# Designs tried in a protein design chat: VHH binders against Uncharacterized protein YOR238W. Part 5

Target 1, 303 residues: Uncharacterized protein YOR238W, of Saccharomyces cerevisiae (q08634)
Amino acid sequence: MDEKVELILVPCHSIWKSSSHPSDNSVNLGQLPEYWHLAPFQYEGNDHLAFIKHGLTAIKLLLQRFDTATVIFSGSQTKKEAGAISEAQSYYFLFEKLIRYVMSNDNIDVPNFDNELRLLLKEVKNLLSSQNVNVDELFYGGSITTEEFSLDSFDNLIYSIYRFEEVNKKFPQKITIIGFAFKMPRFISCHAKAIDYPQSNITYIGIDPKPANYNQTQLSKYYDDLVQMEDKNALSLFSSDWYATKDRLLTKKRSRNPFNRTAPYAQNIFCKENGKRIEGIEDDEEYFETKIKCKMPWSSPRQ

## First folded at step 4 (VHH; framework vhh_7qbe_3)

Design d11 (from q4 with W98F)
Fold by ESMFold2-Fast, scan of step 4:
Structure d11 (fold): chain B 303 residues (1-303), chain A 117 residues (1-117)
Amino acid sequence: as target 1 above (303 residues)
Amino acid sequence: QLQLVESGGGLVQAGGSLRLSCTASGSDYAMGWFRQGPGKEREFVASISWSGGSTYYADSVKGRFTISRDNAKNTLYLQMNSLKSEDTAVYYCAAGEFYSDLSYDYWGKGTRVTVSS
C-alpha cells in the first residue's frame, strides 16, 4: 500500500536452535541460552534476551509505521556447527514463532523473560490486536525479510541497504538501527561515514545485554568492560580500516565465512566481478574521496 | 590460525576431582568450556572474560567447578570438584573475540571425562 521509505535494521549476533527440545516440554521461544549458539562472552549479560528485545522492538516500530518500513534481520551463515542456516534466517523463524505464540495464547508469560521483555510482548500483542494484523501477511508480505550475507557490522549496514533496494526497488530514505547501545559509535561515526550515508537520516535504538542480579558496582564494571573491549576489538580497528579489507578485520571476516558465501546484490560496489569482496584498500581516505563521496545513490549533492 | 588443545580428561570416581587444561596460540580471547554427554546436545559449562576474571557458570556446576586462566601461559583451566555421573561428557574448549562481531571462532577437539558411579 504505502511507499516503503524506512529500513529498520536488526544486526544479528547468534543463531537460534529451532530444533532444541525443552526437557520440561515447554515451547522453545529462545528464552534460555541453551536455545542459541552463543559465544562464551554472551552468557554473562543474557545476550539472548537482548536479541529478542531487538527483534520485538523492530516489529513494534514496523507496526507503528503503518507499513512504510521494512524490517531486515542481517547476518550470514557464521556457525559451521549450525549448518546452512544464517543468523538472519534463524531470527526470522524465531520471531514468526514468537508472534504466532503470543496471538494464539491468552497467557503470554514466558519463563526466564525479564520484565522488559514481558512489557514489550504485551505492547506488540496489543498493537497486533488493535490493528487487526494478519500474521501471515506480516511475515510473508515482504514487510519483514532477511539479509543473509553480512559477516561484520559494516556489511550489516551496506548489505541491508542493497537488500532493501532489491525488495522495494528503491534505496531507504531513513534507516533505524536496533542493536546494542555500546555498538552505536561504530555504526554512526564509522560505517555511515564510510559509505556517505547522511547521519541525519539514521536513528539508533540501543538495547544492551543486562546481567541478572548484579548490584550497581558489578553492572558498572560490566558495561565499562563492554565499552573498552568494543573499542579495542572493533571501533579502533574500523577507524583505520573503514571497509574491513585488511589486517585484523579481514582475518575476522574470513573466520566468520565457513561456507565461502558472497553477497549477490547487483549494485554492490564492494565486490569484484567474480562476486568476492574487495581486499587490500591501502588508503581508506583516498578511496572514500575518489570512489564514495558524493557518488552513492544516497549521497547529498553538497557534501 | 588459533588452535585449541584440551587435556586432563580421564576416568574418575564419583565425588572425585579433575582439572582440565586448554592451551591456545594466543590469549586475546574470551574463553569457555562446553560439554557433550552421551546422546545429549552440546551444553555450556563455564566462561571467563578476557579482562578482570569475570566468570559465569551453568547452574548444574555452580559451587563445584571453577574456571580460571593464565594469560602469560595462554592456558585456560577448569577445576572440577564433587564430580557426579551426570558430568560424564567430552569437554570442549571454545574461544571468541570479546564483545566483537565474531561468535564461535575456534573449538578444540575435546577431552573425555568419565565419572563412574
Scores: ipSAE 0.228, ipTM 0.644, lowest interface PAE 5.3, mean pLDDT 86

Design d12 (from q4 with Y99F)
Fold by ESMFold2-Fast, scan of step 4:
Structure d12 (fold): chain B 303 residues (1-303), chain A 117 residues (1-117)
Amino acid sequence: as target 1 above (303 residues)
Amino acid sequence: QLQLVESGGGLVQAGGSLRLSCTASGSDYAMGWFRQGPGKEREFVASISWSGGSTYYADSVKGRFTISRDNAKNTLYLQMNSLKSEDTAVYYCAAGEWFSDLSYDYWGKGTRVTVSS
C-alpha cells in the first residue's frame, strides 16, 4: 500500500520569533540566536542551527519517501514570553517560510548558516525542483504537521505516534527520529522500550550542536559536559521513571506547562478520564508487563 | 524551585570595570547573563556550562567581558572591563536545564549598570 506508513519525528527545543526583523535587507529564517527564545545553554552550541538542520533533514526525507511518510514537529506551549504559540507551531511556520524562500530565490545563501546547512539547503532545493513540488500541497496537505502537547522527550515519541494515527487513521509501521545525537540513548533504550515499540522499526538520525571556532580541546570539553549533563538530568532519571510520572521528571514537566495544555488524544492510555496525564506509577516494570507489553497496536509478537 | 539573585551593579565611568554576581540555590544548570538597555529588547551577553568548562560570548562583549562560576558557592560572575556607554543596561542572570528539549528557564530580577561618559 502507498499510504502513509512512516512517522518522521522532529522533537522541538525552542520557539522561533517570527516577529523579529533584521535591520538590513536580509530575512528572518532563524539564522541568528536572537531570532529564538533560547535558554542560556543553547547559545554556546549554536543550537538554533541544529534545529534548522533537524527540520530540513526531515523535509529531505519526506521528499525522498514519495507519499509514504508524515513529518511531525513535536513540542508544546512552553514559554510565557512567547505567548500561546507552541514549539511545534513555530517550527512549522519557520520551515514553511524557509521552503518558500528557497523556491522564490536563485541565490539561497543565508548569512550565518554553516557549511552543513548550506549543503542541506541545496539538497532540499534540488529535490523540490526535480519533483516540481507544490509548496501549498506540501504544507497544507497533511504531509507536514504539528504535535503541540509534548512536555518532554517521552511525550515527543508517544504523542507523535497518536498524532500520526489522528492524521492518517493508522499507526506508524516505521519511525525515523531526527534530533540531537547525544539524546539517542533515551529515545531508543528508554522511550521506545517503555511503550513496546520495536527497535528494528526505528531509525535515529543524530545532528548535534556545534560550537564555532573551538579547537579540539574545547570541543572535547563541550561534548563531555553535554553527555554528563544529559546523563544527570535525563537518561539516569528516565531509567528509574520510565513514564515521567514522579519525582524530578514530573516537577520538570509541570514547570514546562505555563498554559496548562492537556493532550486530546483519545487512544492515549497515559491520560486519565479528565484528560490529565497519569502520575505516580510506583512500579514501572509492573506497569510495562501488565499494561504495555504485547498490548500496544505496534507491539511485536517477539516482545 | 531555583531562585537567582543578582548584585554588583552601579554607576561606573567609561573605560572602567565592574563585577556582577548571581547567587543560586543550585549549580546543576547552564547559566548566562542577558541585558536590557533603555528602550531596547533583552539581548544575550554570555553563557557558561554547568562545569564551567565552556563559555560563549556575544560579539559586542567578546574580549571585554568574562563569565565564570564557583559551584561551591553557587555563584555566577560577569567581569566587565573597558565599559562603554552602550553597556548601560539592567543585567539579568538566567539558568536553564542543560539539554535542549527543556525550556525550563529561571530568571533573576536584574541589577542596574550605568556607564557615564
Scores: ipSAE 0.158, ipTM 0.597, lowest interface PAE 5.5, mean pLDDT 86

Design d13 (from q4 with W98Y Y99W)
Fold by ESMFold2-Fast, scan of step 4:
Structure d13 (fold): chain B 303 residues (1-303), chain A 117 residues (1-117)
Amino acid sequence: as target 1 above (303 residues)
Amino acid sequence: QLQLVESGGGLVQAGGSLRLSCTASGSDYAMGWFRQGPGKEREFVASISWSGGSTYYADSVKGRFTISRDNAKNTLYLQMNSLKSEDTAVYYCAAGEYWSDLSYDYWGKGTRVTVSS
């Protein structure tokens, strides 16, 4: 087995309802919005289909990378109605179920999957079959795992790096992030920079939500609105609050934590000894220069 | 922090109409309506983008219900026409932002709609 060097990060965006069952003889593979705990804005774009594309793309890359990568689903217990199940754990269970379904059936056409999902699922099935992959080894062997304490995209990146080290005993030399294309700027220009992770060692694969039956004008308006709100409510906020320790970002983070989860990562400089996140950084640039720059295990001068 | 207050619920005869309103303390959110009928899980009804330019409906209400918003008044509306007994539920106003990793569901207390057969 080769050394694990690449983190394939899948930021999670919802919780799959594993206990929901169809009204017919089909199986619950996350193909309908009612199989997820969705926010109102996630219905128009069929966000749930994008979530499945993210995870399948991560598994496809893992299979193509042989034994050099670890897939990490990242997301905490963010929905009281879902109980004590994290976004990350629900994705893990969904993809285990989906891969086992694919390997046990000749017809892998899932109702309500779009053309991209049907092609992606076929590609994954072909890789699993051609490599004679043991599904138990894939899910139980440490190549696919969860990070269950992240409450925002900054946590997704930094906590998954520490989770990777916890699992593999080494920090990732390369990170591939699979998420929404409209979120790429925050990960590359804000989060990676804020932790001094070299941007040249990060690859971003963007897969956006896609409204069904929209004409070109409706699609243009949908994506323009999506990008504008991303800028207003995230990108501009992270530009002045690099570590999500104050103001609107901290308020949002607290609202995402109904079970009061605390990160267990001992090496995480963004958490206090009791696991609680640091708060109230007054000068992010000074904090970066004095605590982060050229001082992280993955900083260029030290890595 | 966002506050949502629903109004407009009541008793109505099958085939009738009701207009629900939801007053919010801000308008920078995608918003929607959900409902929970007797003995049922909470289900999606309709959503509207922050600009009001994009709307999406559950198949069960499409063509009968219209979602709209007035951002100057920070108010969301649900115009319900051709009401059926199956529409009997508590209706909830909800708000969320456009990224799931920072989003959280803001919910109102709900307003009860009873449709007599």
Scores: ipSAE 0.225, ipTM 0.652, lowest interface PAE 5.1, mean pLDDT 87

Design d14 (from q4 with S100G)
Fold by ESMFold2-Fast, scan of step 4:
Structure d14 (fold): chain B 303 residues (1-303), chain A 117 residues (1-117)
Amino acid sequence: as target 1 above (303 residues)
Amino acid sequence: QLQLVESGGGLVQAGGSLRLSCTASGSDYAMGWFRQGPGKEREFVASISWSGGSTYYADSVKGRFTISRDNAKNTLYLQMNSLKSEDTAVYYCAAGEWYGDLSYDYWGKGTRVTVSS
């Protein structure tokens, strides 16, 4: 009777270092950049705090939906130095730790969290307490899970849809994506369109990185640079390679797979029978029209 | 595949200067320097954007270190001034692509800097 209809998708951007211990007696809750495997560009904006906001927002939304939703953290084993731990698994472990911390402590003031995180954490604590939530049920009952084979944002969407079906035995009727605001165009205008998922059934909640102590000019330049790099390294490429089966996008995807893992989703039409990805789609528009449009399990039933 | 090669490490006295270099086999990456001191985890030092228009520094090095790049040579630099004993570390060059909801990093093998008292 409690039918799951909504996918709450959190695309992952890094791997949390669960084994990192503070030099003092504080708890590692991902609050410092040193607690993450960050790329050079992720320091300026305090990207790690945005990752925590994404996951907490997803959990807040889950609690507000009276459990008609499934939260899926999406991201593969993308960092050789982290070993056999996926981005998704590391987020799952971090949020389990953070929620247990919140439920076990009256003082939930985490050092180095910004004001938005402090407010969000209080909101989540209030929802957990008012609903008398069992934390073991929340994390072990199937309402929060991982998708651990995605190597790009296209994978994040399509693999999470298949993972949702694997867990709940049906495809999501609604998707809420919680990620960076500057990445919304690729999810809505490229990825959802490429798989014929109705855009009217997608909600995007955007939370961007935020540099500390920047003046208006520095802040404007920072976000302009993000948009330009997003266009150069992702959006323009997906506009001409809808399914990431060609040259630059495929090369990038392969470089993020240091452990040569293959997706287990047997129903995935973008994989061959042996689990290997399809390659070399010559005409993405023709592929969409002939193989995808009005033919997917989630394609609009009302023409 | 992108390759990163660091150079310029060595022994220097406190208050001295060193310049580190990192040569990449390609461009169009945000780049940075990280370091790992004795008995410590790898920590961030400085980063520079793909456009070269933005630089960002760890508080511990701000005002003493300067990151720069020569895009024509695909080379990243770290000018280290007023060196302290706590700057003793292996310094690593890193390059990252911002792409979708996943990032990936390229790392060099490191160059050792020892600051004597």
Scores: ipSAE 0.284, ipTM 0.672, lowest interface PAE 4.2, mean pLDDT 86

Design d15 (from q4 with S100A)
Fold by ESMFold2-Fast, scan of step 4:
Order: sequence, then C-alpha cells, then structure tokens
Structure d15 (fold): chain B 303 residues (1-303), chain A 117 residues (1-117)
Amino acid sequence: as target 1 above (303 residues)
Amino acid sequence: QLQLVESGGGLVQAGGSLRLSCTASGSDYAMGWFRQGPGKEREFVASISWSGGSTYYADSVKGRFTISRDNAKNTLYLQMNSLKSEDTAVYYCAAGEWYADLSYDYWGKGTRVTVSS
C-alpha cells in the first residue's frame, strides 16, 4: 500500500533570503552565506551548505520510499531581521527552486557548492529523471510540507509528529531525522525518550558543517568545540529540563519567538486549551510517568 | 534579554587603524561583527567562538582585521588595520548561543566608521 507511514523530519537552522540576488547575474540557490540569515557561529563551518545537504538528502530518501513518506521542514519565524517568514517556509521554497533549476538545466554545476553537494544533486536529478517524477506533484501533492511553530529541537520532533497527523490523518510509524550529526544525542536520548517514541522506529542521518581548507588539526579542534558547546548549551540542559518548560531552555525559546507564534496542533498534549504551551513542569520524570509513558498514540504496547 | 553596546567608531584616514569594542551581558555566546556600508546590505565581517579558540573572517578583511574577546570583561574587540575607504560602514556587534538551532537577533545599535579617501 502507498499509505503514508514515515515522517522524514528536517529540523531547520536558518532562513534563506529568497529576495537576495548577487551583483552578477548568477542564480540564488542558497550557495553563499550572504543568501541566509546566519548566526555568527554558522559561517566557519559553511553551515548553509549543510542545510542544503539536509534537504536534498530528505528529497532523495522520499523518492526512494516510493510515496510512503512525508518530508517535513520544521522551524518557526525565529529571526526578526527576516520578517514574518519561517525557517520551514524558506527551506520549502529553496528546495522547490533548486529542484526546478536542476530539472530545467543540462549543466547543474552550481558555483560554491562543495563536492558532496554536487554528487548529491546529480543523484537526486537521476532519481527524478529515472522515476519520471512530476515536480509539481512532488511539491504540491502533499509529500513535502512545512511545520512552522517549532522554536527548539524538542518542538522540531513533537510538532512535526502532530503536523504529520494533521496532514495524513495518522501518526508516523517510522521517523527519519536528517540533521547535524553532533545533535543526534539530544534527539535520540532526550527528545524521543521524553515523548515515549520507540527508539527502534527512529533513524538519524547526520550531516555536519564542514569548514573549507582546514587541515586535520584545525578540523579536530572545530568539531571538539562543537561537541563541547552542544553539551554545555543544549544536551546537558535537556537532560534536566526534558520539555524545555523552565530554566535556561525556556529563556532561549522565548528569545527565539519574536513574532509570538503559538502551535495550533489540536492533539498536542504540550499545549493548554487556549493554545499556549505548557510551562513550568516541576518534575519531568513524574510528568513522563503520569502523562506520557505508555499513553501516547505511538507508544510501544506494554501488554 | 542580551544587551550589546558598541564603541570605538570614528573618522580615520586610509591605511590607519581603529579598535572597536562591544560589551555583552554574558560570555556563553558566539560573537561576531557585521557591517553595513552606504547603499549596501549588512555583511559578515568576523566571528569568534565562546572559548575564543576559533575565529573566522570574511575574505575582504582576512589579514587586516583581528577579532578577540575577553570573557572576564564580557567584551568583544575588532582590531582594524590597513583601513580602506571600502571599510566605511556602521559596524554591528552580534551574538548567538554557541550552538543554537535558531536565530541570533541580538544586535547592538552600531558604531560608525568613516575611512577618508
């Protein structure tokens, strides 16, 4: 059956500047950092190229799943400078533009893409061509969509699950997350556990930022810093604030919501009846045991 | 929440030097400098990690500008040498959590740098 059973989740990390165009006549396909609203730490690793790898990998996987998956780009309106444009919406529009460019051009050598992107783009083009995929059907047929209310990685997972149900009328039986490799531990060990989603039904595909022209010593230092800061600023915090409802994680979440967006997902257990997100959970383990464990639509049957 | 205050801008002749400072209300952030020249979009200049162990520069300033930080003083610096007329801009301090999934929109008000000739 071609029933939609798998969520292919792409957590978004920036907003593409769709209206930016170069001084020359080249096409904006997200290939330069100037085409994105990047945080200071996202320049060194060419994070923007990793974002494009994430989305192309998701589209590749979707094609290999023969219409049994839904790709969801997840991310809210997080940048005041970008205006009321979500991370998710900007990714959706970028990938639509990129795929149309690839299918309309014989030479798909995009300047400033690295070797991994060039190979991935050729692979995606070959899959689209060999399967005779209609690009309009790919983007407008419901196989690729957006989740536009997530403010952190916990929201990325739980809101995308509810968004999947909103679109397909059922919860995902399988989840594939395509994101930064160094963020895998928080998704698997913290977020999936916190919502009682079976780990055996989650696959994580990790693609990290990659500094250009670094030797092995510089690369080791760069990745060591990423892992150390990920632990300090995220993983350790989620270990003691499972649902990002208190402490530093709540402060971070509030700072990322300049447009005061609230998730509208009707079955979202983490929202109050008025649509406001639950805050101030005092005992996360007790909350998990009493409200979450074996009670979610996706929980493994106990008996 | 986070406050950023830039200082050190001014008028300087081509070939001269200037040091910009930015005071932040915390040191657990990756920091950077951006600039916006007359009639131009805001562009990246340089970034530094929380530990100060990693720095990155735009090609246009590499070898001329040096970014540094003093976490004990919660201060970020940009040492600008061999200044060119094309460096004329308002310089902005920006901060983001070292590894956050999402935006940095912690910006200072900017400090003006004018390079004559």
Scores: ipSAE 0.380, ipTM 0.733, lowest interface PAE 3.3, mean pLDDT 86

Design d16 (from q4 with S100T)
Fold by ESMFold2-Fast, scan of step 4:
Structure d16 (fold): chain B 303 residues (1-303), chain A 117 residues (1-117)
Amino acid sequence: as target 1 above (303 residues)
Amino acid sequence: QLQLVESGGGLVQAGGSLRLSCTASGSDYAMGWFRQGPGKEREFVASISWSGGSTYYADSVKGRFTISRDNAKNTLYLQMNSLKSEDTAVYYCAAGEWYTDLSYDYWGKGTRVTVSS
């Protein structure tokens, strides 16, 4: 079945260091924080393990969808210290390495993986083996690909939709987003609404970071802090700047673009004629009503 | 706006100890230390979570340096033991907002550490 209808979107949050080598002759599969270009807040929750859970969950779903889905890792070249490698490309390389590892080994016990990751690896290995999957076809055949220009979560959604169309020659009828649970409100209530993508056609699978060895009180405080800081630093900002074209969100977007890369897709309605991103939308509600609502290729049918 | 002020740098003999401090105008940030030696790029030294429950160190300083924070005083510390000439650098305090996809957003001006033989 060549009919691709579902976008499985994995927003990326870091860059894996493919060139890092363990001193003990073990394999670098992203299992330690030093194998990633982490932001300071990403250490407490072992965010790197959540990144691996996101990608493995996406591959698991792809294998269960019987070729009706495309997995897209989404994220630009956001770390000056990493050079010209995107978040998306680094995830793609990591998951190719990880899948080849599980297919070539009977013992797939990876040190520093938690119980959820160990279970996911076994589930993915069983699906790959039972379906006799060709790993080269899985990674090189277009079922798993990258979107390498996204600078924030709004870009993750809209650019992955355009990337899906570039690969499959049609827009996705359904989107499954696999990301942090605490970020679900911004994708569903802000981003999907801002681009007029029907909420009924979106499934969100939330997998949060998990601090090691925290008691119940410490875990409760950690997740309360996650939600509060997410609201302060993202959700409340997107409620008044739907397209990240002004104020703090624009400043953050510019900071994530150290190589000053221009607009990625010719058909992207959020780009200027000169290829630069649109900035300074004064009235997001008016912009939505006049430019977006019922006018997108994925807008709900007129009834 | 978050302000970071480093202190505690100076001249110290090889094998000695030094403690750096970074005073912040707030404590609701993930924080870390970076350094830049003569003719080198800025490199990561250590990171600490808001709660202080998670710490991470560069391999070059593991077992010698200890990062800690006192949120009541809005202060980050770096205890440096068994100092080597290779530790000579300007040390920078860095802080980032929680739950964004950006790296460290705020930087201090740095404090200079010189390790003599």
Scores: ipSAE 0.141, ipTM 0.565, lowest interface PAE 5.7, mean pLDDT 86

Design d18 (from q4 with S100D)
Fold by ESMFold2-Fast, scan of step 4:
Structure d18 (fold): chain B 303 residues (1-303), chain A 117 residues (1-117)
Amino acid sequence: as target 1 above (303 residues)
Amino acid sequence: QLQLVESGGGLVQAGGSLRLSCTASGSDYAMGWFRQGPGKEREFVASISWSGGSTYYADSVKGRFTISRDNAKNTLYLQMNSLKSEDTAVYYCAAGEWYDDLSYDYWGKGTRVTVSS
């Protein structure tokens, strides 16, 4: 195989309930909100269908770039009621099940999938079949893996970079992020800059939630609310707390860690030598200038 | 850290009405109602956006239940009309931060609703 150079990052947003079985004998492929540990705000937009679109788009891209890319699902153990299963691990299990389903069935019309998902499934099935892909090699060969310690979007980016290096023995030269379009500004304008990763080497593919049966006025209001709350609860906060080491972002990070997991990555500069995460950075710009700028393995010029 | 306290449950006759309330220690959250009937899994009932401008309902309650909120009072409401015996359940208030990367749920302890037929 060629050297792996591209990280295809899928930030995770929920935990799939692999043990849920419908009373109507349909197969659980994540197509109903009841098959996920959803927060209240995730129901209106059918966020669970967007999660499936993110992962299928990542697999589609991987099949087009098989020798040079690694897909990483990123997300920690964030739900007490789910037990010791991470968001990343649950996505990995769901997509393994879904791809095996697609390859074992001629009719792949899954009830409650929208037209975008139906078309994505057909595209993925065609790529798998035309390339004669071995599904076991796809999932067990290291091309698709998990990052299970991320507690926010900053972690999603930096921990997946370190996870990529653990798997491939090299840092990624290119990153493709597949996530919600309304979250793109925090990844590009905040997180990439905070770690000195060249923005010219990042591609963002945005796929948003889509409420069913909404008219244009209802859709406009829904997306306006998404952008406003994204700014209030994340983007404005990361603008003044680049590394999530203080204030509201640190409080949010702690609340997302019900099992008190603290495992760091090797070479992670955001943890102390004793493995505890750094906190209380008073001047983020000074920290960037003294610890980050031109000092990262991916800092430009690197070509 | 966020505390949710439900109230308003009780015994009501089929066809009757009941209003549930949930008081939160803060209002920066999307909120919703869930329920769990005897011997059943917890199921979604209704959700409301932070602004109160968007609402979403489970098909089983659509047209009968109305969710609303008063952000000045940090209070969420569920107006239940035309109650049926299958609406008998413990009702839970839930809250989550809008559009957070790692969605999470805050839950109250529940309030019991019994509908006699």
Scores: ipSAE 0.365, ipTM 0.727, lowest interface PAE 3.3, mean pLDDT 86

Design d19 (from q4 with D101E)
Fold by ESMFold2-Fast, scan of step 4:
Structure d19 (fold): chain B 303 residues (1-303), chain A 117 residues (1-117)
Amino acid sequence: as target 1 above (303 residues)
Amino acid sequence: QLQLVESGGGLVQAGGSLRLSCTASGSDYAMGWFRQGPGKEREFVASISWSGGSTYYADSVKGRFTISRDNAKNTLYLQMNSLKSEDTAVYYCAAGEWYSELSYDYWGKGTRVTVSS
């Protein structure tokens, strides 16, 4: 009986359409963009395939660290058209379905998966078979769970830490974040620093979207645009609004909460008693120095 | 916040052409066209990056439709050629902030396209 010490965090970016049915003999395993509630910018890079790579990589890592790690999918109910299903819950259901499919079929070739996904599926299947882990043990044993109230990447990190404590009765000593490589700077340089989580205890595994059949010039332009828009729409904003409590980040966060949900994490210092988020921090560096630095349950006493 | 207004829909014969326009209150978004036909769910048609440097198309329209934008006029276009009966749908303009976990999908009211055989 080992203690759970590692949070494997998968920030979610969309909602899988579990009710969508294929027009051929295949099954819906998230392999086509029409099986997801995608934004216009998520089609070019086959973002949906990156989402599946994130979750399979998390499950692979969990199987290698089964007694010490918990996988948390993080994301709220962000789309009215999807109804009352969170990004996190949709990922959980998708991966349960995908793993059940893999374990019940000898041929696991999924149409429209790329070579990276085929290799990941093979690795996960081999680990499950060699370790005699069944689907119920994997999904219902508490090693994989959801965090369903996050509205931005700052929430993804802090709410998943509190969710980990809720499930395991202790805060994580190590965090492994599996997400887009282009988002690594905001998690490491903005979010982890903002909450005083030791950077030496964070590992980031980056898997980016990948356009199909692009030549080197097209790929270079795609990734340049990606990094430029990430800076404009997120990284530069988090650099001056560490906790997303003001200006554009707060406005965007509110627009992603169509069901007006509030986080239930009682010990979360970034929420009020009723779960509503704090707003209007005037000086984020002063707030960090006076309220956060060396005062969090995960803070190092000596840096 | 952001407002999108589509125009250019109408009745056309199979094999014909039609150009749809969408005016936006801003241009710092990735934009796209979606459509919803009778008895069908909303489906993706085409997208274009904020700079206009990258475009992506659904297989069903590739080679027939062209997406473009004029950022000086805050206008998105969809040039539809070689129209088929299955292209009959309400066409929606959509905008999203690129690769932000805070991306909010803005939608227009739609413009109806009917392709007769």
Scores: ipSAE 0.310, ipTM 0.692, lowest interface PAE 4.4, mean pLDDT 86

Design d20 (from q4 with D101S)
Fold by ESMFold2-Fast, scan of step 4:
Structure d20 (fold): chain B 303 residues (1-303), chain A 117 residues (1-117)
Amino acid sequence: as target 1 above (303 residues)
Amino acid sequence: QLQLVESGGGLVQAGGSLRLSCTASGSDYAMGWFRQGPGKEREFVASISWSGGSTYYADSVKGRFTISRDNAKNTLYLQMNSLKSEDTAVYYCAAGEWYSSLSYDYWGKGTRVTVSS
């Protein structure tokens, strides 16, 4: 039996509306923006289709890595109007539904999926069939699970590492992050460095939102705006607040926690005994040098 | 603690026009309009980028509605022309964190638009 060594992390960005039903007798597989609790900025790029690509890519990689990886969907209960369902749990339910749909139908054409999704569904169906995979074992056997307490991208990484240890009794030796390509710099240059996770052991697979029917000029403007806002609202902020314990990042984190949830991870050095996150770190470099560098279970044993 | 306040709703005849306004603090948010008609779920109407350079519309309103923003005044607008009875709804101003990992939306209380036949 192979050891679980790889964390396949899918940061979540919305909550799927499992109770929404189509008017045309088709099934709800997340293919329309109306089937999600989307923020205004998530419509132009068809972000919901990118979410589905992220999860299907994670499942494809899981099947290709046999029993050495665990897929973790990461995201808390961030929308009061959705009730007590996390982003992570809603992704888990969607992908269980989607995989069961793929395995129970010969024609897997889903209306409103783009060509990338149709190809990815076919690849996943072929892997499931060729490996004679039991779908119940795939979803209930521990290979796919949820991390439901993350309130920002820093939490996505650190809480998923602790969740992986909770499930597998060991920390991941390798992490593959599947998310938006424009968010790669914050995960690699900020978050991984802030927790002393070796960057040589991280692979990032970037799949961006993609507006339909845009010409090259419109696409360039769209992606330019994404990069500028990513810098303004995340990357520059994480450069001066590595652990999201201060000012604007902390205010954002609090606004994403309408149900006041606290993370339960026993080895989490970023939480107090009561489960609440540490706040108000004045000198992030000093905190890193004194509490993180060469001291984490995943730190390189040699410099 | 972002507070959104919508205004400009009312009763209008089919084919008429209304202009909705929403005051929101901060230039860091992508903004948009959503609506909820009688007995229906909340649906997307239009969105606008931080710069105002990119706008996106639901097919049902494209060509009839125009979204715009004035960042100096922290105000979002929706110009509604050629109104139809199916446009009858409570209209909500929304602001979202621009492409953060975990989106949390700020919503106003809404302004009612009734379009008579």
Scores: ipSAE 0.012, ipTM 0.512, lowest interface PAE 8.6, mean pLDDT 86

